# VH-VL binders against RNA polymerase II C-terminal domain phosphatase-like 3 (CPL3), part 10

Target 1, 181 residues: RNA polymerase II C-terminal domain phosphatase-like 3 (CPL3), of Arabidopsis thaliana (Mouse-ear cress) (q8ll04r923to1103)
Amino acid sequence: FASQKLSLVLDIDHTLLNSAKFNEVESRHEEILRKKEEQDREKPYRHLFRFLHMGMWTKLRPGIWNFLEKASKLYELHLYTMGNKLYATEMAKLLDPKGVLFNGRVISKGDDGDPLDGDERVPKSKDLEGVMGMESSVVIIDDSVRVWPQHKMNLIAVERYLYFPCSRRQFGLLGPSLLEL
Below, E stands for the ipSAE of ESMFold2; O stands for the ipSAE of OpenDDE; V2 stands for 0.75 times the mean of E and O plus 0.25 times the DockQ between their complexes.

## First folded at step 8 (VH-VL; framework fv_ustekinumab)

Design s01 (from b04 with heavy chain E101M; at its last look DockQ between E and O 0.07; V2 from the best seeds 0.00; counts 0 for: pae O 6.7 > 2, placed apart)
Fold by OpenDDE, look of step 9:
Structure s01 (fold): chain C 181 residues (1-181), chain A 121 residues (1-121), chain B 107 residues (1-107)
Amino acid sequence: as target 1 above (181 residues)
Amino acid sequence: EVQLVQSGAEVKKPGESLKISCKGSGYSFTDYWLGWVRQMPGKGLDWIGIIYPGDSDTRYSPSFQGQVTMSVDKSITTAYLQWNSLKASDTAMYYCARDYMWSGDYTFDYWGQGTLVTVSS
Amino acid sequence: DIQMTQSPSSLSASVGDRVTITCRASQGISNYLAWYQQKPEKAPKSLIYAASSLQSGVPSRFSGSGSGTDFTLTISSLQPEDFATYYCQQYDSYPLTFGQGTKLEIK
C-alpha cells in the first residue's frame, strides 16, 4: 500500500523564479543577459531563459532542481500562480521539462492580463480551491504571506528571489540586483 | 523493477557497421533520458551521450559526435548505439544507463550489464 | 571540457578502515557531482548524487561532501564488499565527464 503524499503548493514568481519583460530590462543589461543565456544553454540544467514568444526573461532560483527533486520524494507538487494560464504553462515546462513533476497540477488565476505577478486585473488573494486533498495535508511555499489570508497555518514563507533590477524596484529595494553582481 | 538489458558481445572487423541495443523495462521508457558510456579495456568511463526516448532529443560528447549515432524504438522500449564504420579503437565495453532526472539533477541510477565490442583485423 | 581529477589513483586499505577519495574539478561545478562504484566485470553502480545525497539502497557508511571544485567520498568503515573502483562524474556542463577512477584494493 502506497502512502498518500502531502501536497506541496508552490508559488512561481519571486519564489521559484524571477521574470522580467523585455521592456523592463535596461539596454546596458541586455548584452549581459544575452551572454549569460548563451552560456546557460550549454548546461544540462538551465537557469536563464529568453522567451521571445512571451517577451520576457526568466531566471530560476539557484538550487531549484535540488529542491524540486527532494520535494518530489515527499510531496505531490502543485504550482500556483497569479499569472495567466499561458505563463503558468510555460513556467511549468521550465520547471518540469519532461512533465514528470506536476502532471497538470498547475493553478493560474489570471486570464488575459499580464502574466506576471502584480497585475491589477488579477485577484489579490489565493486559496486552495482546486488543490486535491485535505487542507491539513497541504503545505504552501510562497514569498508573500498576505496573499494567503485563509491558509496562513499551511504557509512557509520564503525569501523573495529577485534577480532583475526591475523586480528590486518593484519592492522598493536599493542597491545592485543579482544580475548586476 | 527497473531493468536495462543490453545485446550480446560483438566481434567485428575494421570498417564494418554495428548496432547494439539496450532494452528498458519496469519504468516509463519515454519519460527518462538514457545515456551511453564507453569503457576501454582496463580504462575509465567515457561519456558518449544521452537520448530522450520521448522525442529522440540527443546530446553527444564532442569526442563522439559524428562517430556514433544514438536512436530509440519506443514501441519496444529499446535504445540503440550504432557505428557506420568501426575502428580498432572502438574496442570497449559499452554501457547504457538511465538518467534519474528530476527537472535538474542528473545521475545514472540504473545500468545495463554492458556490451563488449571487439574490433580486430 | 571540465576535467575531473581523482586522488589517489589507487589505494590499499583494510576492512574497518576509514577511506577517503577526493575529486577535483577544473572549474566550479557547484554540487553537480556524482559518485559511482564499479566492481570487476560489472556495471557501475550509483552511490551519491548532488555531491552529498546518498542513492537509495546505498549503505550509510558511504558519504559525500564538497562543493565548487573539491569533493570527497568517504567510507567510514570499509567492508569486504567495498573493494572496487570508484568514479566521480560532473554534470554541471556538457560534455559530462568522469574522473579517471580510484581503485580500492585489499591491503
Scores: ipSAE 0.021, ipTM 0.583, lowest interface PAE 6.7, mean pLDDT 89
Fold by ESMFold2-Fast, scan of step 8:
Structure s01 (fold): chain C 181 residues (1-181), chain A 121 residues (1-121), chain B 107 residues (1-107)
Amino acid sequence: as target 1 above (181 residues)
Amino acid sequence: EVQLVQSGAEVKKPGESLKISCKGSGYSFTDYWLGWVRQMPGKGLDWIGIIYPGDSDTRYSPSFQGQVTMSVDKSITTAYLQWNSLKASDTAMYYCARDYMWSGDYTFDYWGQGTLVTVSS
Amino acid sequence: DIQMTQSPSSLSASVGDRVTITCRASQGISNYLAWYQQKPEKAPKSLIYAASSLQSGVPSRFSGSGSGTDFTLTISSLQPEDFATYYCQQYDSYPLTFGQGTKLEIK
């Protein structure tokens, strides 16, 4: 039965998590993030992370840990990003520290350079190359319908997860970010 | 087993060039940052920089920026630290170390045995 | 640059003693601190990360604590193999900086 599971393809950015570069975070928000990260460290399941070498903060979507645990029992999980291999690898390690959820099923379409720039610069197309099986047996969860031009019928579009103020501004949203609330 | 093996001791004169190596084995070389640390005789540890072997992205300490170059050759899982023109003040033990990241926390979890560099006239 | 200051610079202790080494950062570094052990003529060994998280394979007699600017490394019952120099290191911001070291010597 395990070999006959449907595949579930999960977009990283704005679907499972939201990241912001250090230089995109205002000093007042950085102070808040440091306090929140210290508090978050004491929790059994962490949601807020600071990555010095990547120069960024990452906030996981609420409910992500329960979602991944339950989804992994029903689906063969895949991660998909337009970011580079460094970003994909580090986010996969963060989401699956024991290496049991994705089993190396991580697809990155970025080449060299800044991992976030690859996703944000221009809309690029995604495809199901590297995902096993019939297209009818694949479900995709992504915040953007435009990056899946050939597979819209397989796609479940979710609300963009935008935690950081800079991320909300990038998408032209009014009102406070989840960080400010 | 995870292992970092460094090249042997070097004795050089001021003005000479030098390239020392650190070969990784027992792990996925391109999945971990690699750092270089200097220890002057009888002194403590001084961070030089880190390199990500997957794309050769580097972070240098300002004190070492322009004085040394870090590089990698992925095909032989080897990192290098290079000087174009050595000074007597470069005399030190040089360590390479794997920079292990766990959920944004960092530590140098495996270290090479060190390469002693002596620069004298 | 963030300066890391260790105290004492050296101490003498006997097997079985409880030993405490302190490390102070010149500015707040949250808990982004690691501890290393270096035995004579050997490379350093990672002991602790995130101020208090023990590395795999490190004996439970070692523990770390602290946050912000003040940190401690404690050895609850000193063993012969523990005589070494200990270093703290911050990874809050670049450049990464080490303390000057605390040399633990047999009494």
Scores: ipSAE 0.623, ipTM 0.850, lowest interface PAE 1.6, mean pLDDT 86
Fold by ESMFold2, look of step 9:
Structure s01 (fold): chain C 181 residues (1-181), chain A 121 residues (1-121), chain B 107 residues (1-107)
Amino acid sequence: as target 1 above (181 residues)
Amino acid sequence: EVQLVQSGAEVKKPGESLKISCKGSGYSFTDYWLGWVRQMPGKGLDWIGIIYPGDSDTRYSPSFQGQVTMSVDKSITTAYLQWNSLKASDTAMYYCARDYMWSGDYTFDYWGQGTLVTVSS
Amino acid sequence: DIQMTQSPSSLSASVGDRVTITCRASQGISNYLAWYQQKPEKAPKSLIYAASSLQSGVPSRFSGSGSGTDFTLTISSLQPEDFATYYCQQYDSYPLTFGQGTKLEIK
């Protein structure tokens, strides 16, 4: 009789955004990024950010702000990343500057019981059982199916978001990145 | 409310060690970088460095690298700045400040009251 | 290291005056510049970030402009409480560096 509270678990990297380290960005592309970031600040909703202390650029997927606004009205939102706690914290603050979307529901490396020292005999994967406990009432959005070996029925796979040239090279893709177009 | 409360003024002699503190409260101490800034008497501001209390990752100004050590004790939400051997040129006001980290727009938004360190022969 | 040079080093002005303070970076820093106000015997206070964005609670008479290497802080109508030293600071690259300061004295 009580309302079922639906949860939406969102992957960060290549799903909601794409990040690139400063040392992975060539000088000519950094010049372009700096100009784009300055212009982007004039818009009501920003999509391009530079993080000095993490040494990285972050580009949000188009439509993300409208998506988060609408999804937050229908779901209890969670972020799940295999990035470390610092990265997860910074991205959560970026995506939720007023703190009203996630309310601390951010899962990062080490929160689900994964070894902090990176045991190579245990494949890196995401697992909701150790963290949330209610798999059947959750929807997952992620660009990578293979990181969710135990939750495939809950997964909506999305096209990988690749903005930076270095990200295309990571996945062996040819041709210009979105930054270069 | 966000507060940074620093330890009291210190009067020391050259060669002595010193550890001053900055206690944070009213915010998630481990989720924000914390900076240290020196101001010599009658002079401007010098960036010493920043520390991330969540993992103790540090960034030092080259001018201070090896001369001072930043550390944290996150169990009591306290940051420290310490010298092994003070010099007279270390005489200054030392501030801790929270580094605001939203969207990559880094400003020191909350400051401690400062700790005056006087080093004289 | 990026040097930040402010001018003038000191100035005096009357209540109601328009005041401008200049900050020049030794290399391009895009818009990654902040301005601080420090009153006597107090810690600095953030005024402006990203060269032109006003911090919450800062009076609208303060404004910032510039990009690249040349930046300006403007007080459109000086008030008695604006007596302070003003610092620019770049956050483009490590080490973070401050300008040498501009002391504003109200006549």
Scores: ipSAE 0.685, ipTM 0.867, lowest interface PAE 1.2, mean pLDDT 86
ESMFold2 (binder alone), look of step 9: mean pLDDT 91; pTM 0.924

Design s05 (from b04 with heavy chain W102P)
Fold by ESMFold2-Fast, scan of step 8:
Structure s05 (fold): chain C 181 residues (1-181), chain A 121 residues (1-121), chain B 107 residues (1-107)
Amino acid sequence: as target 1 above (181 residues)
Amino acid sequence: EVQLVQSGAEVKKPGESLKISCKGSGYSFTDYWLGWVRQMPGKGLDWIGIIYPGDSDTRYSPSFQGQVTMSVDKSITTAYLQWNSLKASDTAMYYCARDYEPSGDYTFDYWGQGTLVTVSS
Amino acid sequence: DIQMTQSPSSLSASVGDRVTITCRASQGISNYLAWYQQKPEKAPKSLIYAASSLQSGVPSRFSGSGSGTDFTLTISSLQPEDFATYYCQQYDSYPLTFGQGTKLEIK
């Protein structure tokens, strides 16, 4: 018989992964990243990636592969980013290399240009345009409450995933990053 | 199937303009980078640059910066390589190739058949 | 620019031979290296990416190895269709650069 799934909308930046441009990474940390990426490449499930054409490093949140597998059985998965189309497309390919999880359900709201362009400290607004179904049948996972002013009742706020030192500085945080630990 | 089909051979004189094409089919054209590679007669491969069709973002090799222009027309899934004023030293085979990014790794996985450009007086 | 140097520049071999082609980068490129095969008057064909990952549809007799600056392409049992020019290419940094090519000829 007919099966129905609720929709799950997933924020990319600081929720599923953290990215840093090459020019934002100090040389000493770049040496550490290269060594870690080489070691990570031997694993069945990779978490650290270097993207030459986008000019950036990306670190996936721990447990992401298990989370996406389980969530896809219960929900119709959507990716949502304030980043541009290139960034959204590449992150979707990264998280779903077989093309079976998101099935084209990727929303990008950013301008064309650099994938990491924009001041992420300035709040931007998100909405559910492009997500079909009843509002009560949608669950949103995002690190920022401020970007969902119309849908706070549907939102599960998660702790920001900040792996790179530049990301911690972007949010005004003191102390070492996860990369440095 | 993925295909890149390039325009036919060109014979030009120095100073003439030229625009050659590369038409993609069998995949989402706007979701992959497209590269251009030059091969001079009897020589190896030289990378010209890459373009992302989704937003026309480009990366040029320094040796080709200002010599050629890469562009795309998304409506007909076609990329272009253009010269405003050809030189005899532009005589070469020009290849387009799709830049595939499996899990952050890059490679030119599908290549066009090539366009031979001959520039002579 | 990162310079890629292949050796030998040309190699003669017989069907059934094990053939090894080497590629050296002028600086460390981790495993950001691809290998291509080009037959006369044809476009290059992708063989290997990430130094050792075989492209879909490429015969298992082809293999790649190496990391850092020194890389090898091996053909374990040479077939008639393998006579071609082979190119390595780094994608660690811009500009992307190719080796000068190794021409594999019938002995």
Scores: ipSAE 0.570, ipTM 0.812, lowest interface PAE 1.9, mean pLDDT 85

Design s06 (from b04 with heavy chain W102Y; at its last look DockQ between E and O 0.73; V2 from the best seeds 0.00; counts 0 for: pae O 2.8 > 2)
Fold by ESMFold2, look of step 9:
Structure s06 (fold): chain C 181 residues (1-181), chain A 121 residues (1-121), chain B 107 residues (1-107)
Amino acid sequence: as target 1 above (181 residues)
Amino acid sequence: EVQLVQSGAEVKKPGESLKISCKGSGYSFTDYWLGWVRQMPGKGLDWIGIIYPGDSDTRYSPSFQGQVTMSVDKSITTAYLQWNSLKASDTAMYYCARDYEYSGDYTFDYWGQGTLVTVSS
Amino acid sequence: DIQMTQSPSSLSASVGDRVTITCRASQGISNYLAWYQQKPEKAPKSLIYAASSLQSGVPSRFSGSGSGTDFTLTISSLQPEDFATYYCQQYDSYPLTFGQGTKLEIK
């Protein structure tokens, strides 16, 4: 008899967090981000981070820490990103500092040179081909439905998380971003 | 145990080329930035640059840009610092160091023993 | 470039003393600052990151404080092994820069 273990594949960008490159952040917003990051350090669970070598800011979705704790009890967790390996590694470390949630189940599909989704050389669709652990039923959580043409019955679509102004512009949305509020 | 083992001391003349090495072991070599730091005799520390062995991405100090080349052979977990034409002012101790990252904070948490380079004037 | 200025350049102290070393950045660097210890003829050793976070294995007699431009390394009740040169280093922006060092001598 086959195992009934469920796997949960989690998209990273705009699903669990939002990242912005330094050159996409205006000077006045960077000043605000630095102040918020300093204040955030005093909290037991941080949500705002600055990565000098990758040249980016990362903001975690509210509730993510509680979500990951609960989800890990029900599912075998996998991370999936269209970012490069460095980005995938850093985000996995950020979301799983003790290394007990994902245990190396991290998929990165981007080119080695660009850390974020939106690299024009990154494939336009996502697929579980080459994920050797996907032999059971799978649930996928992603903010984008159409990038999963082969797994639409497995997909739970979520509202896109857009913290930075540049991310709102990327998706053509009007009004201020969450950072600006 | 994390180890960074550097090549032995070098005595050179101005104009000669040189390539020194730093072999990492006891950790995932391709998953951490590696830095190079110069210390001139009796002086403080100068950052040369960092390289990410996973993809060879580099950042150089402007003072060293074009003066030295960092590279990696990840198949033997070894980083290199290379000069095409040494100057007497290159006389110094050169360290490699692993650049530890913790949630956006950085420190050089493990260092090689250093390679003394002497360039006669 | 961000210049890091340490004070004093050197000092003498006795075992058991409390010592304070300061580091000033030429512009605001938030808390993006590390401290290192270097003994003669040895490589530096990481002590503190994020201005105040102790590196693993570093004794609690070491502490760091400050943010923005002014930072302090404090060593309470000096031990014989603490006599060394201390460096601060910023990682706010490239190029990464070190302070010029503070030499702590026995006496």
Scores: ipSAE 0.770, ipTM 0.919, lowest interface PAE 0.8, mean pLDDT 88
Fold by ESMFold2-Fast, scan of step 8:
Formats: C-alpha cells, sequence, structure tokens
Structure s06 (fold): chain C 181 residues (1-181), chain A 121 residues (1-121), chain B 107 residues (1-107)
C-alpha cells in the first residue's frame, strides 16, 4: 500500500467545532455573531462562519488550524460525524478546502435532513467501519466516551467545545456561553 | 474541466408540461448545490431555487414555489427543472449554475449555456 | 425580500477608463454579496464573492468593496472585453436577489 500511517479519527461536533442553527440563536446573539464574523474575516485563520443554505453558524475550536497541520504529518486523518452527508461535506470543505488533509476520509452516519435537529444530545453508537487499517492502529479523539462502547482503549476524550448558548442549554449547563463572554 | 450542459431550446403552448435538463461533469456532482436562474427577454436575473444533489434537499424562491419542480438523477449527474402546466409568462432563458461554497460564502461559479423556453398560443 | 438597486442603469466609457458601479441593499447584508458579468447572448460569469474576494481567473483590474448596504465594483483600467452588463447579488437571506443590472457600453 502507498501509506502505513496510523489513523486518527476526529469527531466533528463539540470536538473540532460547535454549530448552531439559525432558529436556535436569539436575535441579540445573531447581531453579535454578525459583527464577530465580519471581524473574523480579516484574520489570517478564520474561526466563525455562516452557512445560509444549511441555516447555521459554525465556530471552530481555538488552535484547530495548528492541530490539523501537525496531526496530518503523523496520521491519516478521518472525520466522523453522526450528522448527514451535507453537514459532513460542508465541514470537510471548511476544514480542508484543498482536499489534502482528509482525502475523502469522511464518515457521516446521520439521516438525510437536519444535522442538528433536536437529538444532538442523545448518544448514538459509533464504530470503525470504513476506517482504513486495523483497529489497533487507530486513535480516536471525541468529546463523548459513551458513543464508542467497543473502542474505549483507542479513545482520547477531550473537553466538549460549546460556544453557542443553545449548545450549553442542550447539555443542561448553567452560566454564560463563550459567545457571551 | 467543470462543465454544465443544458438541453436545447423549447417551443411550447400554454398548459403543456416541460422538463429541461442540466448535466454536470468535471467535478463531484453530489458535493455542490445547483441553482436555477430565470432571465426574461430583455430583463435581469431572477433566482428560482437551489437543490443539493447529494440528498435532493431543495430551497425555492417563494415566487416559484409550486410553479416549478427541481430534481436530480445522480446516476447521470443531471438536474432537472419541470413545469406541469406552462404559462406565457414562463417565456424566458433558464440557466443552471453550480452554487460554489467557500467557507460559507456562495457564488454561482459555473453556468450552463442556458435553455430558451418560448411559450405562445 | 431584500431589494438590490444598482446605479447607474447604464454607463458609457472608453478603454483605459476607471469605472465604478454601485449596488445598494434595502437592508444590511454584511459582506454576503457577489458580482457577475454577462455579455450579450452569453451566460453570466462569476467575478467576486464575499463583496471583495476575486474569483479564480478574473483579472486583477476588477475589485469589489463595501459592507452592510453599500457596495462597489471597480474596473481600474477598462479593456475592450469588459463591455458587458454587471449584476450584484445578495446571499444574506432567502430569496436570493439580484440587482437590475448596469450596462457598460463603449462611449
Amino acid sequence: as target 1 above (181 residues)
Amino acid sequence: EVQLVQSGAEVKKPGESLKISCKGSGYSFTDYWLGWVRQMPGKGLDWIGIIYPGDSDTRYSPSFQGQVTMSVDKSITTAYLQWNSLKASDTAMYYCARDYEYSGDYTFDYWGQGTLVTVSS
Amino acid sequence: DIQMTQSPSSLSASVGDRVTITCRASQGISNYLAWYQQKPEKAPKSLIYAASSLQSGVPSRFSGSGSGTDFTLTISSLQPEDFATYYCQQYDSYPLTFGQGTKLEIK
């Protein structure tokens, strides 16, 4: 085979980024997001995006660009989401516009439709179907241990990235969101 | 080379049905939205709607909702725009265009050559 | 719906001239604006997206600017192939809407 690199499977939601649908964002927060997005456009590495056709905002985790650049040298990167094909495709393009980081290694397991509709907090099981290489040669980064019942020894759990107020609310958390700080 | 090739000109009578096509090649058809735009003779551009070929999700302009139907056939990388009953006011040039997304920003980056639809009694 | 108004509706210019076309939105659209060029009997061609980002293959004499409600397209040194109709288009909200067009003609 051309490459024998270890595989690194990256969870999208709450690991690499946090997304919120337009209808889940209060008007006052939308005004803040529009101003922040305009400021963010002028930065060398963007972190805040608005997707009209998907109807949502996406905020990338701080340090993501350096992380992806360094990780791609050591691992074959894979994206994994319980979201649908549209969401997975758009997030892959966002993180890898030249198609050189993931090379089509994107797994989406959601139904066709709304990727963030009402059930994001309900844990779903994930597996390594579709990942090249042996299970023992895979490292997984995810914010949730519960969704990987058969692969806990391969899993590095990270702190959940919650930027939007609606995301904090969905996880039953109190206090201000990162957007509000 | 990215290319969108549309079906040929049509001459129809009011009340007739019509289905025009737009065939994409040179790119991953299911990974880009495809839009339809109308241009009446001597007039500007008017957005009809967009479809995502990967799952056939659609977004219609309210003025065209229920007037036309957008669909795709992924196996032949072709999108369709269909009328059940044409009106004289449907006379126009119809363009398909790839709705190119870059980090949430959109533009119609590649356009078909257009299909002229003439509806007269 | 967001109404897009272009000015002027038509403009006569000479090769080598600096040409500016304006586009106004009826409400704030941030930077969610694209510009297109259409030659007679031809399909439109994408020039600019995100108000100021030049599409690949478009000559550097084209530039866009603006945010909110007021936008401009500038051609710094007009060439013979630039005589065409120019359209702005917002993608802030549905439905997507175009300006009425600005026809650029030889003086």
Scores: ipSAE 0.690, ipTM 0.877, lowest interface PAE 1.2, mean pLDDT 86
Fold by OpenDDE, look of step 9:
Structure s06 (fold): chain C 181 residues (1-181), chain A 121 residues (1-121), chain B 107 residues (1-107)
Amino acid sequence: as target 1 above (181 residues)
Amino acid sequence: EVQLVQSGAEVKKPGESLKISCKGSGYSFTDYWLGWVRQMPGKGLDWIGIIYPGDSDTRYSPSFQGQVTMSVDKSITTAYLQWNSLKASDTAMYYCARDYEYSGDYTFDYWGQGTLVTVSS
Amino acid sequence: DIQMTQSPSSLSASVGDRVTITCRASQGISNYLAWYQQKPEKAPKSLIYAASSLQSGVPSRFSGSGSGTDFTLTISSLQPEDFATYYCQQYDSYPLTFGQGTKLEIK
């Protein structure tokens, strides 16, 4: 009998990728992004996306494709986001275009709110409710430790991925963003 | 096979209300934006708006904002376009179309057969 | 709103001809442009997206080019089934807008 895979729960924002609303991007950066995105289309693995329907730019963390591929061999992958269902669905599609990695294992805590903006109605903490398997068999990767008060022992904290200037500002960081470098 | 089937032709008078339908099948109805396009007789295509059936998020053209209402019934995978008070100028063919996004590019990849709406006194 | 202007509004051609239709945007739209074909009493059909990417199932005689404000749809060798009305559409920003159309008629 094949051993059951461990579960890997993955945060989306500032962990696997960084997103910014169109209106959060300065005009001086827009042209740069557009050019970069067009160039990115020529690459076998894209990392920069412009979503009109969602009104946002999305930048994937470098190495994300390799990571997901390797992780999928060892783990049953789950996405977990504080964003709404639409955002979660779109990001899942983006990260798993063939639908083989997550297979519907996507948890979103937001409802009808803005996909990128915090809503007071959205819980400020995460839990493993809805994640299949025993708690002891779950590994969590997230940039935010505070959102997992009950599952700290399962958590691997990772450095935040901040590509856009607005995201750096959100966390009070000074200096140029990755976009500007 | 992806299909969009629209309701039949309508003949109405000015001031009457109308609700036309577009039923989707062969795909996950809630995962794709659905657009509406107007085509007046002998004229070009006018973008009305798009709706996301998953959460009923909408984008309207300013020209159609407040003039029409888009809605969906997910349980029967059907989208609707409605008028509260028709005008003669609403006479047109109305198409629904799936708005597919792929890697940042958009296209209406599947279309309904269209619903002809005629408004005359 | 971004205005899309097609030229010509109509043209006549013969089978085998090379046909070119142009679309101009009132402002820069990068390559966020699609082309559609519509036959009489039929719904439009997607031909090209991203200004130059051919939609699945579309014959290779169709091609698109351009970026920024000026775009072109080309039919390298016109076939009988290609007589129709063609529309460009921008999806750079809302509201999405179409060109006024180009009617391609048989000469």
Scores: ipSAE 0.072, ipTM 0.714, lowest interface PAE 2.8, mean pLDDT 91
ESMFold2 (binder alone), look of step 9: mean pLDDT 91; pTM 0.929

Design s08 (from b04 with heavy chain W102L)
Fold by ESMFold2-Fast, scan of step 8:
Structure s08 (fold): chain C 181 residues (1-181), chain A 121 residues (1-121), chain B 107 residues (1-107)
Amino acid sequence: as target 1 above (181 residues)
Amino acid sequence: EVQLVQSGAEVKKPGESLKISCKGSGYSFTDYWLGWVRQMPGKGLDWIGIIYPGDSDTRYSPSFQGQVTMSVDKSITTAYLQWNSLKASDTAMYYCARDYELSGDYTFDYWGQGTLVTVSS
Amino acid sequence: DIQMTQSPSSLSASVGDRVTITCRASQGISNYLAWYQQKPEKAPKSLIYAASSLQSGVPSRFSGSGSGTDFTLTISSLQPEDFATYYCQQYDSYPLTFGQGTKLEIK
């Protein structure tokens, strides 16, 4: 490793979690989600959240809590999202409730407004402008190669995490969602 | 220590404008939603709305939409509730309260002491 | 709007009693329910969120239960400082709505 810890840049949407707006969730699935959220509250580590004021559901990727704990020992963790500042701030606090993982290293590229409004599926370019250190000392985890056109050699592409049926349809997937499993 | 400190009691006539305040301290003001609740004399609690100080996003109760305006001034960690033209029916105690959404737990965890607004002719 | 109805509207009890207050929602709200305590001429104080989760600093004699439409607040052994009005509140959907309140009075 470098003499400093390597930086690890983590994509929020479809990498660490999947979110869906209330108006994108069918009534049938809403009832299932409510029951699953009640059950999830009984567990030591929560994975399903309902945010009334932001108007959305958020499902964390399985294994995320263990991953963040282990990664924080090896890397300086950064969060990156094309969502707005409100969304980025709330997701950062959700993932880091003790305030010890990210230390304000949160990059958001979206405008104020509906945190999930806009075209999140069409690739927009991301860059490392907000990340300190040598570019060669940065590792990026993201579900999309197309949003990092200048940093492909630093990128570990992961399978998209699509939990909500509306998210699966947005990416052309018509099979059963993780919600229905 | 988390505190919400509200402005003092107000006595007004119908048709007058009014702006009352709620100052937060002991926490990151822009990281929490702030709600307003009305309590008419001898009656229960009635939700007015909530505002997110970080971007001034608002949610109003339909019964208060257009009757009051919520706003914030982040530089002095203060939220405001404003009327352009008061009515006698606005006579009530007004509370501000902090709302915590981070974990999906929506609750008013800390409350201001209240501002009594009396509107009489 | 979701209507919240509390029962009873008032209750008289003695120190040491087990007290139960009920809250009913006009439609299903899962576990998105909070309970508040309000003493005369004071602001409300948060007691419980998510139907059953106790707020920090609230005595363990307070407990909440229920899901869907029917909810209960229980005080296992009433203390002198517990005489107050109690409110339930749903946060399942907008507008946020409170019950009419239950006044707990000294017997």
Scores: ipSAE 0.614, ipTM 0.833, lowest interface PAE 1.6, mean pLDDT 85

